# VHH binders against FAS1 domain-containing protein YDR262W, part 26

Target 1, 246 residues: FAS1 domain-containing protein YDR262W, of Saccharomyces cerevisiae (q12331)
Amino acid sequence: KNVVNLITFKDSNGKLHKRLAPEEIPPRLHNSQVNSYPLGYKGMRDFSRPAVNLDDILGTQQRKQQEFLAELSPLSLESKLSLVNEVQIFASYVRNDVETYNKVSDPNEDLIIIAPTNRAVSQLTLKPWQFPNNIDKLESDGATEKELDTAIQENISKFVRSHIVVYNDDKNSYKKVSPGCTLLQSIDFTESKKSDSETGGDILLKKEGEVYYVASSRDEKFHAVESIENGSNGVILMVDFTLVGP
Key: E = the ipSAE of ESMFold2; O = the ipSAE of OpenDDE; V2 = 0.75 times the mean of E and O plus 0.25 times the DockQ between their complexes.

## First folded at step 19 (VHH; framework vhh_8k46_1)

Design q6 (from j6 with D62K; at its last look DockQ between E and O 0.58; V2 from the best seeds 0.57)
Fold by OpenDDE, look of step 19:
Structure q6 (fold): chain B 246 residues (1-246), chain A 121 residues (1-121)
Amino acid sequence: as target 1 above (246 residues)
Amino acid sequence: AVQLQASGGGFVQPGGSLRLSCAASGRIFSRYAMGWFRQAPGKEREFVSAISSSGGETYYAKSVKGRFTISRDNSKNTVYLQMNSLRAEDTATYYCAKDTYASDSYYFDYWGQGTQVTVSS
């Protein structure tokens, strides 16, 4: 096997560590249910912050006063990403982007992370560090090491930031396009805006029945969310595709 | 394409030591995790050790932990495997590998020829 999988675990002090994953059979898409966090980390409900509610974003559920006891995981999205084996390529890139890392680690942030699976990333014709800046071309053109490093970092940052939405509960930042479908802005999209008045988005979120779907606004090809993970500062939607590609 | 050239293999007695080296071509060596794999005759290729791009993290197969040490010199585009207390079961062709994603989840590709390590009395 040419793949070395790492597993993130939390020590008794709450510090995250990495270890080699047992060469076991690629875990079947274990339904999100089995990551039974040990019983003890029951819901430190940070009652002060409304948990990202996808249904609220979609307008599909009237705010019934139901005490959305969103059992907010005490773990930040950064920590949660590290625990989801299926998205470790993406997670590792998040860690490589300092600004993004800080955001996903910030308990005061509210984020939606569209996390592509390892499979999805692996299916790309180019690696995330190889586009949109053409690294091969830069090399061939005699770019300096510094230039290459910069270009690679930009590629990684762009890839990561294209998959993360900052949710500010500002309804103005999101556009409902149809019942049960909302247009969202990735961090990358927001940063690329030429003016504050530019409206739009690059990520579509939809719910049909009980299933959530995500698509790029470029092709509007919806993919089912495979699993949802809640963190103290947002939500992770695991998907078997990438929102951006070469 | 990055080329990897492994060296340092040879014949040693049980309990002996060897140091493998792998020189990588290219200009972005420091962005990739590096690893060592080995394959014995009639056996599947197995993971031996890996080191993160910065060298800050190292990983070892259970079978070599405490005996082998991986290190790297990014200024020389080289990764090393110090093998101590060698055993007969360590006999294999050793391959240097490079991560393809420049991430903390390592997907290694193999380049070039392996270096033979034979541990025999």
Scores: ipSAE 0.540, ipTM 0.806, lowest interface PAE 1.1, mean pLDDT 85
Fold by ESMFold2, look of step 19:
Structure q6 (fold): chain B 246 residues (1-246), chain A 121 residues (1-121)
Amino acid sequence: as target 1 above (246 residues)
Amino acid sequence: AVQLQASGGGFVQPGGSLRLSCAASGRIFSRYAMGWFRQAPGKEREFVSAISSSGGETYYAKSVKGRFTISRDNSKNTVYLQMNSLRAEDTATYYCAKDTYASDSYYFDYWGQGTQVTVSS
């Protein structure tokens, strides 16, 4: 397949532009705090609300670094996602899930986004719109256009919501496993557990030295966070793997 | 696999016009952004134009902006490229492409044959 993509950026007037990008942006080093400069205007936000503090979530002492990142967070996570070309595919899925897009744009939310890179998504054997609902089978079974569209939307929403955590200070929203290791609940986990769920989570966040790591709780295979993007309503942790797959 | 059929090319004078069409064979066409690319002999394939799945956003290469117009008809699974004020530099094989991820990701695949556009006196 010949795959060609367009780089997205937002100009100083907020207009979205796309240009040809024959190759992806190089990976950023671990412990990178901010690799993008502000390109937009601040949305509505509560200036008294502190930035998401990863070391509070982990139970570690790293306050100097987090205060620095908070000082550099004038843009919403929506703006940050639209500008980080390494996660363009994931960002496009976020925009396709209206409920999630609204959360990512909401200055009153506090989110942790585990954003898979374009490389991570492109290596999946099925595209996120194709699982867990088997779209080919639904089509061969005579599903209507509307039924197919709904099944695809469910697949997209599950993929996106499995990568986003609503951070809060309540103890029942996350569980510290050990110093520097915390179990988190994605939006998808939270929405699914209504029927028969216990306390727990589907995402592990770990810090070893100065490096953050993320794993699915199912396999506990930790992957280093490639870079961290701070926004006014949370953080983006860029990773070279997906938390769910076919 | 999805098939794309580009058509409407031909030989045209400088300053002339052509309209290209690209028909898609798959369902859920309304979820895909669509694009046009071109390639002249000995040159790399280059972006020409793109349109969002809804048709609400359009994008153009600098070399064609103001002369070319992309549009789509989701009821016919078809995207169009109206090319006006054609120049010799527009001579190329034109390809249509479909969004790989069904999300307006603007990652494009090329699955169909191109259509030749030749602009010469």
Scores: ipSAE 0.591, ipTM 0.824, lowest interface PAE 1.4, mean pLDDT 80
ESMFold2 (binder alone), look of step 19: mean pLDDT 79; pTM 0.794

## First folded at step 20 (VHH; framework vhh_8k46_1)

Design t1 (from q2 with S53R; at its last look DockQ between E and O 0.44; V2 from the best seeds 0.59)
Fold by OpenDDE, look of step 20:
Structure t1 (fold): chain B 246 residues (1-246), chain A 121 residues (1-121)
Amino acid sequence: as target 1 above (246 residues)
Amino acid sequence: AVQLQASGGGFVQPGGSLRLSCAASGRIFSRYAMGWFRQAPGKEREFVSAISRSGGETYYAKSVEGRFTISRDNSKNTVYLQMNSLRAEDTATYYCAKDDYASDSYYFDYWGQGTQVTVSS
């Protein structure tokens, strides 16, 4: 199946339109998303709070450059996600999960978003909304529209929350497993914990040289981070794989 | 598998109007953003219009902006394309498309059968 991607552009009147994505990098549009997103987080970040620093998380001493970049990026991760064309499927899922969207939009949160590329998502044998709840089976079994909708939403939420880490220095949100390698907990992992005593994580982050790598703790297959985007409330690591699959 | 059936195409004079319809099978129509594409002979398929799951957001190609209107009725599992002020350059096979990610991602990877629109004097 050929995927046809649309890009957003603004016309001379400021109206947003979609078109087929050219092979050329479209101009980054500030998504004035008309969607009535809950107004609650329109505040500026408390700058007394340090920005997420990957090197700090990894124990690698390159503090200065990331902090500087974070300070220069006044946009929230929500805004940043909308500008990264390569991860728009994932971005759409973030928008579809209200709780996650609120977190990603909160300037006072500290998040690490492992954003899979459109390609990575499209290469899955099933779409993220189709697992782990088997939607096809549910439909075949005569599930109601409401039941299907609920199952789909759960799938989407699980998928997006599996790719986002709430970073908190005060919480057991991360563990150094080796020099330059840290085990992180996704939101999904944290929510799925049976007890507060459970230690561990589901996302591995490491740095080799100047390159960051991400892996699922399930298979420990590391993939290079293709690009990093800094936001006011965290960082986006774009990767060409998904942390979870069918 | 979801089936998309487009209809409403035909012959029309320049300046005329047509309304295309696309009926989708399945029970989760409201989870999909929908779109229209068109392909003229010897040309690549091009985006025409898209509509969000709720219908609250609509998008258009620049070439059809102000002339075409996309709408949907989720209760009928149908998306529409009202085409006004038709021009010769609008002549194409029109295809209904579904966002197969159950989101407003506006990535279309499924198309139904096309309906022919011919604008000619």
Scores: ipSAE 0.789, ipTM 0.917, lowest interface PAE 0.6, mean pLDDT 86
Fold by ESMFold2, look of step 20:
Structure t1 (fold): chain B 246 residues (1-246), chain A 121 residues (1-121)
Amino acid sequence: as target 1 above (246 residues)
Amino acid sequence: AVQLQASGGGFVQPGGSLRLSCAASGRIFSRYAMGWFRQAPGKEREFVSAISRSGGETYYAKSVEGRFTISRDNSKNTVYLQMNSLRAEDTATYYCAKDDYASDSYYFDYWGQGTQVTVSS
């Protein structure tokens, strides 16, 4: 049992939400995770691969930033997500999509996580577990408990996977549009691209001045990245919007 | 829609025990983390205890640690709070709540009807 404190969060409608302090919540692993990974593999990083470098992805130069990233990234993105209290809802969804959680925990992955803030998620007209599968309609149509649970899990997985990019050393997961602007493929895009895609990506990343911006390729409405957290296996870009919605 | 009904409150002497229940109506109860909160007159509602969707993780406020135990029975859509070694300071209306995001986010909302617990010598 754990002894913890509760903190409060007030959404844009003035509604109070209460949550456990992120530092006091013990780490948790899925049972399959414990059975699937030896501790040595989880703690091992292939240092022959370069760390994620946003300026390299954008086609700009910032060598001091790259040195900074390498020297300041002792924790995995899984650990970093658990510690960033502004993205606690999104982090909980990552933990509950076992395939994505495995990637976020893998020291040999290189990921870009576009993490929506709790504010951004709470402002959605439907919660991420309620779309794109219409859970209310499935329930009214007589879906079983198992069918509802599966549909909810599919919704959560799609939401999570639409916000995470697997960046690899071969740089074949993205297309530079211009200096300072790059088209990226989320995990969800990659898994869904059996159909021909006209754009080759679903996420735009750009840098203007000293600020990074993210947009969905669908609407090209850019939002500033509010903060950047660097981990041993990638980077977290905190944003006050979601890349997918109802 | 999910409805929450807390029950099991009453009068008890200091050092006594009481068991609260919260019955949930609706489907997919096993997708919700659950929590207990309390409110004494003139005070803000405060956290008491929480339990994960599976029941595998439990959390307690420091003021109740070692005296209260949260549990759940997903087959009965019910969460429980066993309260032992009760003190006058435990006097409050007790509320149950559910996680809004169906993922152990512990963003609790929808407090439901409360049940009164009064500890008096």
Scores: ipSAE 0.492, ipTM 0.770, lowest interface PAE 2.0, mean pLDDT 78
ESMFold2 (binder alone), look of step 20: mean pLDDT 80; pTM 0.801

Design t2 (from q2 with S30N; at its last look DockQ between E and O 0.53; V2 from the best seeds 0.62)
Fold by ESMFold2, look of step 20:
Structure t2 (fold): chain B 246 residues (1-246), chain A 121 residues (1-121)
Amino acid sequence: as target 1 above (246 residues)
Amino acid sequence: AVQLQASGGGFVQPGGSLRLSCAASGRIFNRYAMGWFRQAPGKEREFVSAISSSGGETYYAKSVEGRFTISRDNSKNTVYLQMNSLRAEDTATYYCAKDDYASDSYYFDYWGQGTQVTVSS
């Protein structure tokens, strides 16, 4: 495959830069080390606010008042998405959805991003811009270029928003099903409610042992989370499948 | 044509210049990033350059930066590669590719037939 390894990074002044990714640097999957704790910069999230904690969301036990070292990242999820080469296609779609891009850049949001890998997206029989609106049929029916662009944008936004959960502690964005298993509502699920009383969800998150798993609530077919990236305003769970498809 | 077609290759002396063109067919061309790749005999295909869908962002491999310039004309569905200060190491078949994700993903799965560039004394 002809993959261009481009990355974007954000400097301490918030200015974005782009470069060709070094091919000789191995992929890195890690949380921040203790010595890399954030420095006190203006414009950063208030770190006294609790970070997203997957064990709280899952209802698994966590040690209370234990002596521990917390790992914090000064980079937003927007910056993290730009740096994680394995999710380059998904990251490009996030940038295409202005409302979602604003959320991933907002230090006062708390998000769970379930990011499909490039491999997962490339295995789809239709590209995310081609469904659920049938772009081929719209073209053959004589849609204008503006109508096509709108339909494509709707497809992209729905794909992106099906993979992102807004987590706020006092909202109904999730429901614990059992210890270690939680039903989540994506942004798309919340925006597409069939009725005002709909309280289900479209995403299952599970922990077994030290491994996290994600499934669509429709098929309940769990896939292991390949890696976890922590950001200042949430977490990215990298998965080798898509939550929605053709 | 249904495929991407690179053209404008040829023979050139070291230090010379050459301009490649890539014609694309289809609607919504202005949503696709475009790229150039090359392959010399016995070597793997390598990235040369890429350009965003609007033309506002450009990227280059280290080996060609400062010597090559990518550009596009969305009204003509065409991407160009201006190659200056050519070296023997630039001898290769050059291919263009289109980002099929309609989002400046720079993930290129599709490419056309290439054009030969030969730089020889």
Scores: ipSAE 0.508, ipTM 0.777, lowest interface PAE 1.6, mean pLDDT 78
Fold by OpenDDE, look of step 20:
Structure t2 (fold): chain B 246 residues (1-246), chain A 121 residues (1-121)
Amino acid sequence: as target 1 above (246 residues)
Amino acid sequence: AVQLQASGGGFVQPGGSLRLSCAASGRIFNRYAMGWFRQAPGKEREFVSAISSSGGETYYAKSVEGRFTISRDNSKNTVYLQMNSLRAEDTATYYCAKDDYASDSYYFDYWGQGTQVTVSS
């Protein structure tokens, strides 16, 4: 199967275009306003709020060095996601979940986005919109277009929310499970909690040396973070796997 | 399996026009962005145009901007490419593509059969 990824660029006249992503040419910066979705949040980040710091989350001693290097990107995570060609499938799903999109666009949020690569998503046996609601079965059972659409949306929402953590300095959102390893809660996990007493999580984050690793708490198979992007309202960890699958 | 059937190709003189059509099988067509690509002999396949699932957004290669127009009819599960002011360099096999992720990702991983467009005097 020929897979072609498009990138958005602005021409000399300011008109937006799509083109094949050249491997050698970095994508051009584009305004988040390019998205047809209305930004629910307007404004600038309160800079009195500390930026998300992974080392702080992990309790690793390297706090001082990262504070100096964390050039707070003026761009929101939404904008940053649009610029990372390798995660455009995931980015599109973020856009298709209005609630999530608003969060990712909110400069006053603090988010950790575990962004699976296009490759990782494409390697799934089913597309993210096809599970956990079995769309094929629904169709075979005579589901209406509306029912299918609803099921698809639920699947997309679940997928994207399973890869995003709202980081609150509230100890309830994360748990240190070992030195250098923290258990985090995705938005999906938080929403699915049946009781307030559940102190679990679904995402493991650890650091070994200078490399960050992410795993699902279900299988605890750690994958190296391939790249990190900082936004005004959090951090993107690009990974070559999905935290959830069919 | 979703099928894409492209049609409308043919021979045309420089400056002429053609309209390509691509009919997609399957349900929930309105969830998928669609695109057109082309491949000339000895060249790599290149992007021509794309349209969002709703039709609200369209994108073009620089080489066809102002000459080509992509559109879609979701009620007919069809995407169109109106090609005006055709040039010799537009000669290629044109392929219809579908975004199979139902999210306007524009990550095309499904392709239909090609239709030949030949622009020659």
Scores: ipSAE 0.795, ipTM 0.921, lowest interface PAE 0.5, mean pLDDT 86
ESMFold2 (binder alone), look of step 20: mean pLDDT 79; pTM 0.796

Design t3 (from q2 with S30N S53R; at its last look DockQ between E and O 0.52; V2 from the best seeds 0.62)
Fold by ESMFold2, look of step 20:
Structure t3 (fold): chain B 246 residues (1-246), chain A 121 residues (1-121)
Amino acid sequence: as target 1 above (246 residues)
Amino acid sequence: AVQLQASGGGFVQPGGSLRLSCAASGRIFNRYAMGWFRQAPGKEREFVSAISRSGGETYYAKSVEGRFTISRDNSKNTVYLQMNSLRAEDTATYYCAKDDYASDSYYFDYWGQGTQVTVSS
């Protein structure tokens, strides 16, 4: 309608481009031997490391050790975010936050990205760059361009990091609260807590039937996950709400 | 709502050229990606071109690539669309749009009034 949906593709010279997503676009350009790690990203993933599995995190099913490796995907979460046009605002914020972009591009990370749709972000009463630092007030109070840029970047970074969980198998990043319901810590929660003894979380994940649900731990209002994208270094859960807002 | 004003439309013969302008109101223009869309009578609105906040990246629909050039002048809060080798199928109302997310998201929430381009005879 009023939204430009752009996709990213890699041309024959290895350069990344964006274009409108036509209905007849091929699934991949450069469908040949993939050796992009030496040319743009970090090294190869440790294949002894199991893929992120939401059912393991929820405690709803057990998997054989052999199946740990069967869920690996050839594309990183960075690549997947670039291809999911429904989350293009959020994806753009990830690209503009250097530390987050580095994690999303790192094959040796394991991330859970709870990606709000463009509709969810666009319906907020303030845009993510406008809170929690009050940009309108800073501007009215005569803030310099540098002060505004810093405050805007802090707002964007906090928004992005509130939607991303660094998962690790040593159980430091999550806490099962009941069968099929788990409390997770976003990057923002982890960086904001006062001590390592703080064990709560800001994100709830649950499964009912075949559907996954996400909520903020503050309000416990669960929303269905619209779709799931598996990547080589984690998963993307697309949701039609934001975990933080004005 | 954000007010954007597209101008520079008119009547032109096939093969001719036309330059559209879009003046943006407000501050912080250099934080917004900009885009051009068009809508022909009886058709849905379609993407034409987009340009990054800095002007360093440009994008075109396949139907206009090589014929149209998008540019911007951040000192004048203005984005331009140079339209060359015009065809009858380029006849449409042209709209400019602003990406108001400060991130080159190319998610265009804010739309101006359009300018009519007619390529005929």
Scores: ipSAE 0.512, ipTM 0.743, lowest interface PAE 1.4, mean pLDDT 78
Fold by OpenDDE, look of step 20:
Structure t3 (fold): chain B 246 residues (1-246), chain A 121 residues (1-121)
Amino acid sequence: as target 1 above (246 residues)
Amino acid sequence: AVQLQASGGGFVQPGGSLRLSCAASGRIFNRYAMGWFRQAPGKEREFVSAISRSGGETYYAKSVEGRFTISRDNSKNTVYLQMNSLRAEDTATYYCAKDDYASDSYYFDYWGQGTQVTVSS
């Protein structure tokens, strides 16, 4: 498969663009109708709110003074996602889900984004827009363009929301299942809950040594977090797998 | 499977113009960002231009900036590349590409057949 990736870069004006690496930085986007995804600086973060701390979530507080290094990136997770070349498929899906995009852009949210790599997404037998609604089947059954579009959007939304956790200090959003292991709820999981009484989650996060691991609660197969990016409103955990699949 | 059919290539003198077209089969064309790439003999395939699903965003390689214009007509399932002020160095096989993730990811993993562009005096 001839896969060609465009990488994100900033031009002289600070605008984000795409180019094929290692090629030279292309000049400005021609069309003024740049649906400038407004860098939704919905404002400044309330700094009185503590940043998401993974170690706090895991209860692994080694008192190490990592307090200082939370260089609170002034950038929202939305902006950060745009800069991480390895997760641009996922980033694009975030942008395509308006509700999710708004959350990820909100500086006063606290999110944990488990961002699958492009590689991980590309290795799926079906593209994220093709499941769980079977788009091929719908098409074969004579679905209208509108129906197809709706189904595709639902698939994309489900996929992206399955990889994002809204972290609320409220004990209801996470459960410690063992020392150093926490069960989290994705947005999708939370939305699918039939009753408030279902204590559960769909994402497992653990730390072993200095390495963080993520797994789906369905199979409990842990994968190492490859990199962590901090934003003003949360954290991105880049992983080389998807939490959901066809 | 979606097919991409590129056309419009040919021979042209330096300073001349060509318009490439790429017709995509299938439905939901408006879900895919499209792109043009080119490959000259003995060289690696290189990015030329890309356009978002809606057509609102366009990207160009530095080498073609100001000379080439990418556009699309979603009603015709077609993406275009207007090439003006052509140079000898623009000689290549041009390939149409589709972002198969339906989200302007610009992660191109589907390619059509190439069309040859030769710029020569």
Scores: ipSAE 0.790, ipTM 0.919, lowest interface PAE 0.6, mean pLDDT 87
ESMFold2 (binder alone), look of step 20: mean pLDDT 80; pTM 0.800

Design t4 (from q2 with Y106F; at its last look DockQ between E and O 0.44; V2 from the best seeds 0.64)
Fold by OpenDDE, look of step 20:
Structure t4 (fold): chain B 246 residues (1-246), chain A 121 residues (1-121)
Amino acid sequence: as target 1 above (246 residues)
Amino acid sequence: AVQLQASGGGFVQPGGSLRLSCAASGRIFSRYAMGWFRQAPGKEREFVSAISSSGGETYYAKSVEGRFTISRDNSKNTVYLQMNSLRAEDTATYYCAKDDYASDSFYFDYWGQGTQVTVSS
């Protein structure tokens, strides 16, 4: 399996473009006006807003140490995702969901991105675009190209939004379920809520020692976070599993 | 299962030209980025070129930039590689690849059969 590492940027007209990662960029591509656009900088973060702190979310006492290390990366999560080679499939899905892309690029958002590795995504029995709408069935039933495209887009959107949390401290949408374990709501979960009374969540985050773990609330199978990347507008937790599957 | 059928390989003199084609089976071809790779004897498979699903973005290896042109016809489910100014070092088996994630991830996990390109005087 070969991957071409790309960086996504938005031009002055708001159009998304890709360029090869620096190590793969031919000399001519560096000189192109299109490739000279800075990484998706949509302005400066309001620094009066605290950055997402996982320990704060978890209520773990290590608040003081993380505040010291939280070198706020000037890069947005969108930019950071583009730099993490191990999650480029997921990153591509973020780019293909305009609403999600805008959020991930917004320096004034506070997001927790649970980014599955390429490996995790590739190991699925179906690709993320193939579920939950059964694309094969739609095809067999004589769906038009437009219908298929719509279904695929919906699948992609659902997949990517299931892995992203909009963190809002003011929203009672997060529940501490045990010491060091918090129930979070993905964007998809929040959007699917039928009533305001639902206090549930679909993502579990916990910390044991120095290691963070993530699980779906459906099966509560915790997986260790392999790496953490900080952005100007949140945090990326890279995990070797997907929160949703076919 | 998605099938990729590559064609257009052959023998050519240095400085000559070839055009490779790769036809992909399946629907919604316009959702998938396509790519070309090559493998010379005793060498690892290497990236040659890639094109986004819409065709709006193209990428090239340094070694082929300015000489090769990737294009696609979504109405024909086909990707092309125009190879000009061919060199002996371009001799390889060329493979067509498909990004099967429908998101221009350029994570290629589908491969076609190779087509041999031999550049020799």
Scores: ipSAE 0.786, ipTM 0.918, lowest interface PAE 0.6, mean pLDDT 86
Fold by ESMFold2, look of step 20:
Structure t4 (fold): chain B 246 residues (1-246), chain A 121 residues (1-121)
Amino acid sequence: as target 1 above (246 residues)
Amino acid sequence: AVQLQASGGGFVQPGGSLRLSCAASGRIFSRYAMGWFRQAPGKEREFVSAISSSGGETYYAKSVEGRFTISRDNSKNTVYLQMNSLRAEDTATYYCAKDDYASDSFYFDYWGQGTQVTVSS
């Protein structure tokens, strides 16, 4: 039951790590999941909603290869995140933010998750739980255990929500800035804006040739998407950088 | 750097028992997952056991299942490994590690100095 194996790896700084091997995750076959939910449905997603398609969001020509991969992935983004060892730290933060976890697990949401690799997170000068609230200073100033825990949770939630976009059919979550380049609003961006009339965004997504790139709108430093994982309720773009940092 | 101090190693006969302790420095220990690893001479470091920040999830390597028990006391900033029914192949340096991401990532980023366990007839 709780017996697992562990693997050893080196991060980009050459530091040696060990981590738990993931538990085996049974396939989410149509028949194996038919009676796992109170309603007994064969699937939980509203079939009238189209799958997230990056080329539609960007206004570029759709490729057969991308469309084929999307059709082969019935697993939710929650399941996909739990399987991808390269984003284990980020996945743990998603699980620790109840509101975000609920969205990632919801078959009727559509999300774009920009998932930083373990390498990207481990190279930050501060861990995501340490900023923007300065945890070391709060501790030295005599903060209680509860005050520290609240500040840490706020830091984790902001980090996670800065990397996730909720797709909206009314296009409230994005604005095309040119063919092949789109400005997106993270959950954190939308939760901190003053009114619905505020426009803009904090994430840039672009396509050049057959390669997708992501940048923060603040510095416009584009990084190639390392891989794309398609799920039933959205897409994961794995990147070797973080959209926010200390 | 954070400090992890593993202790409780020693020489023991086959079939014997030892209890390892790992004291962690710093605040918010209750947010960290903890792990035990071991390395025999000439071998790579291998996983032994891990425990979630609350203590509600425990994991064991197949080779130690049923013989070793991990536990923690968050009031003392300490994690323990109770090792029973020790065998010669358990001889190794045992290391404590901390998941320094405050989220039960089980991504162990910091490693302490080891404590030697020697099981010999």
Scores: ipSAE 0.619, ipTM 0.832, lowest interface PAE 1.1, mean pLDDT 80
ESMFold2 (binder alone), look of step 20: mean pLDDT 78; pTM 0.787

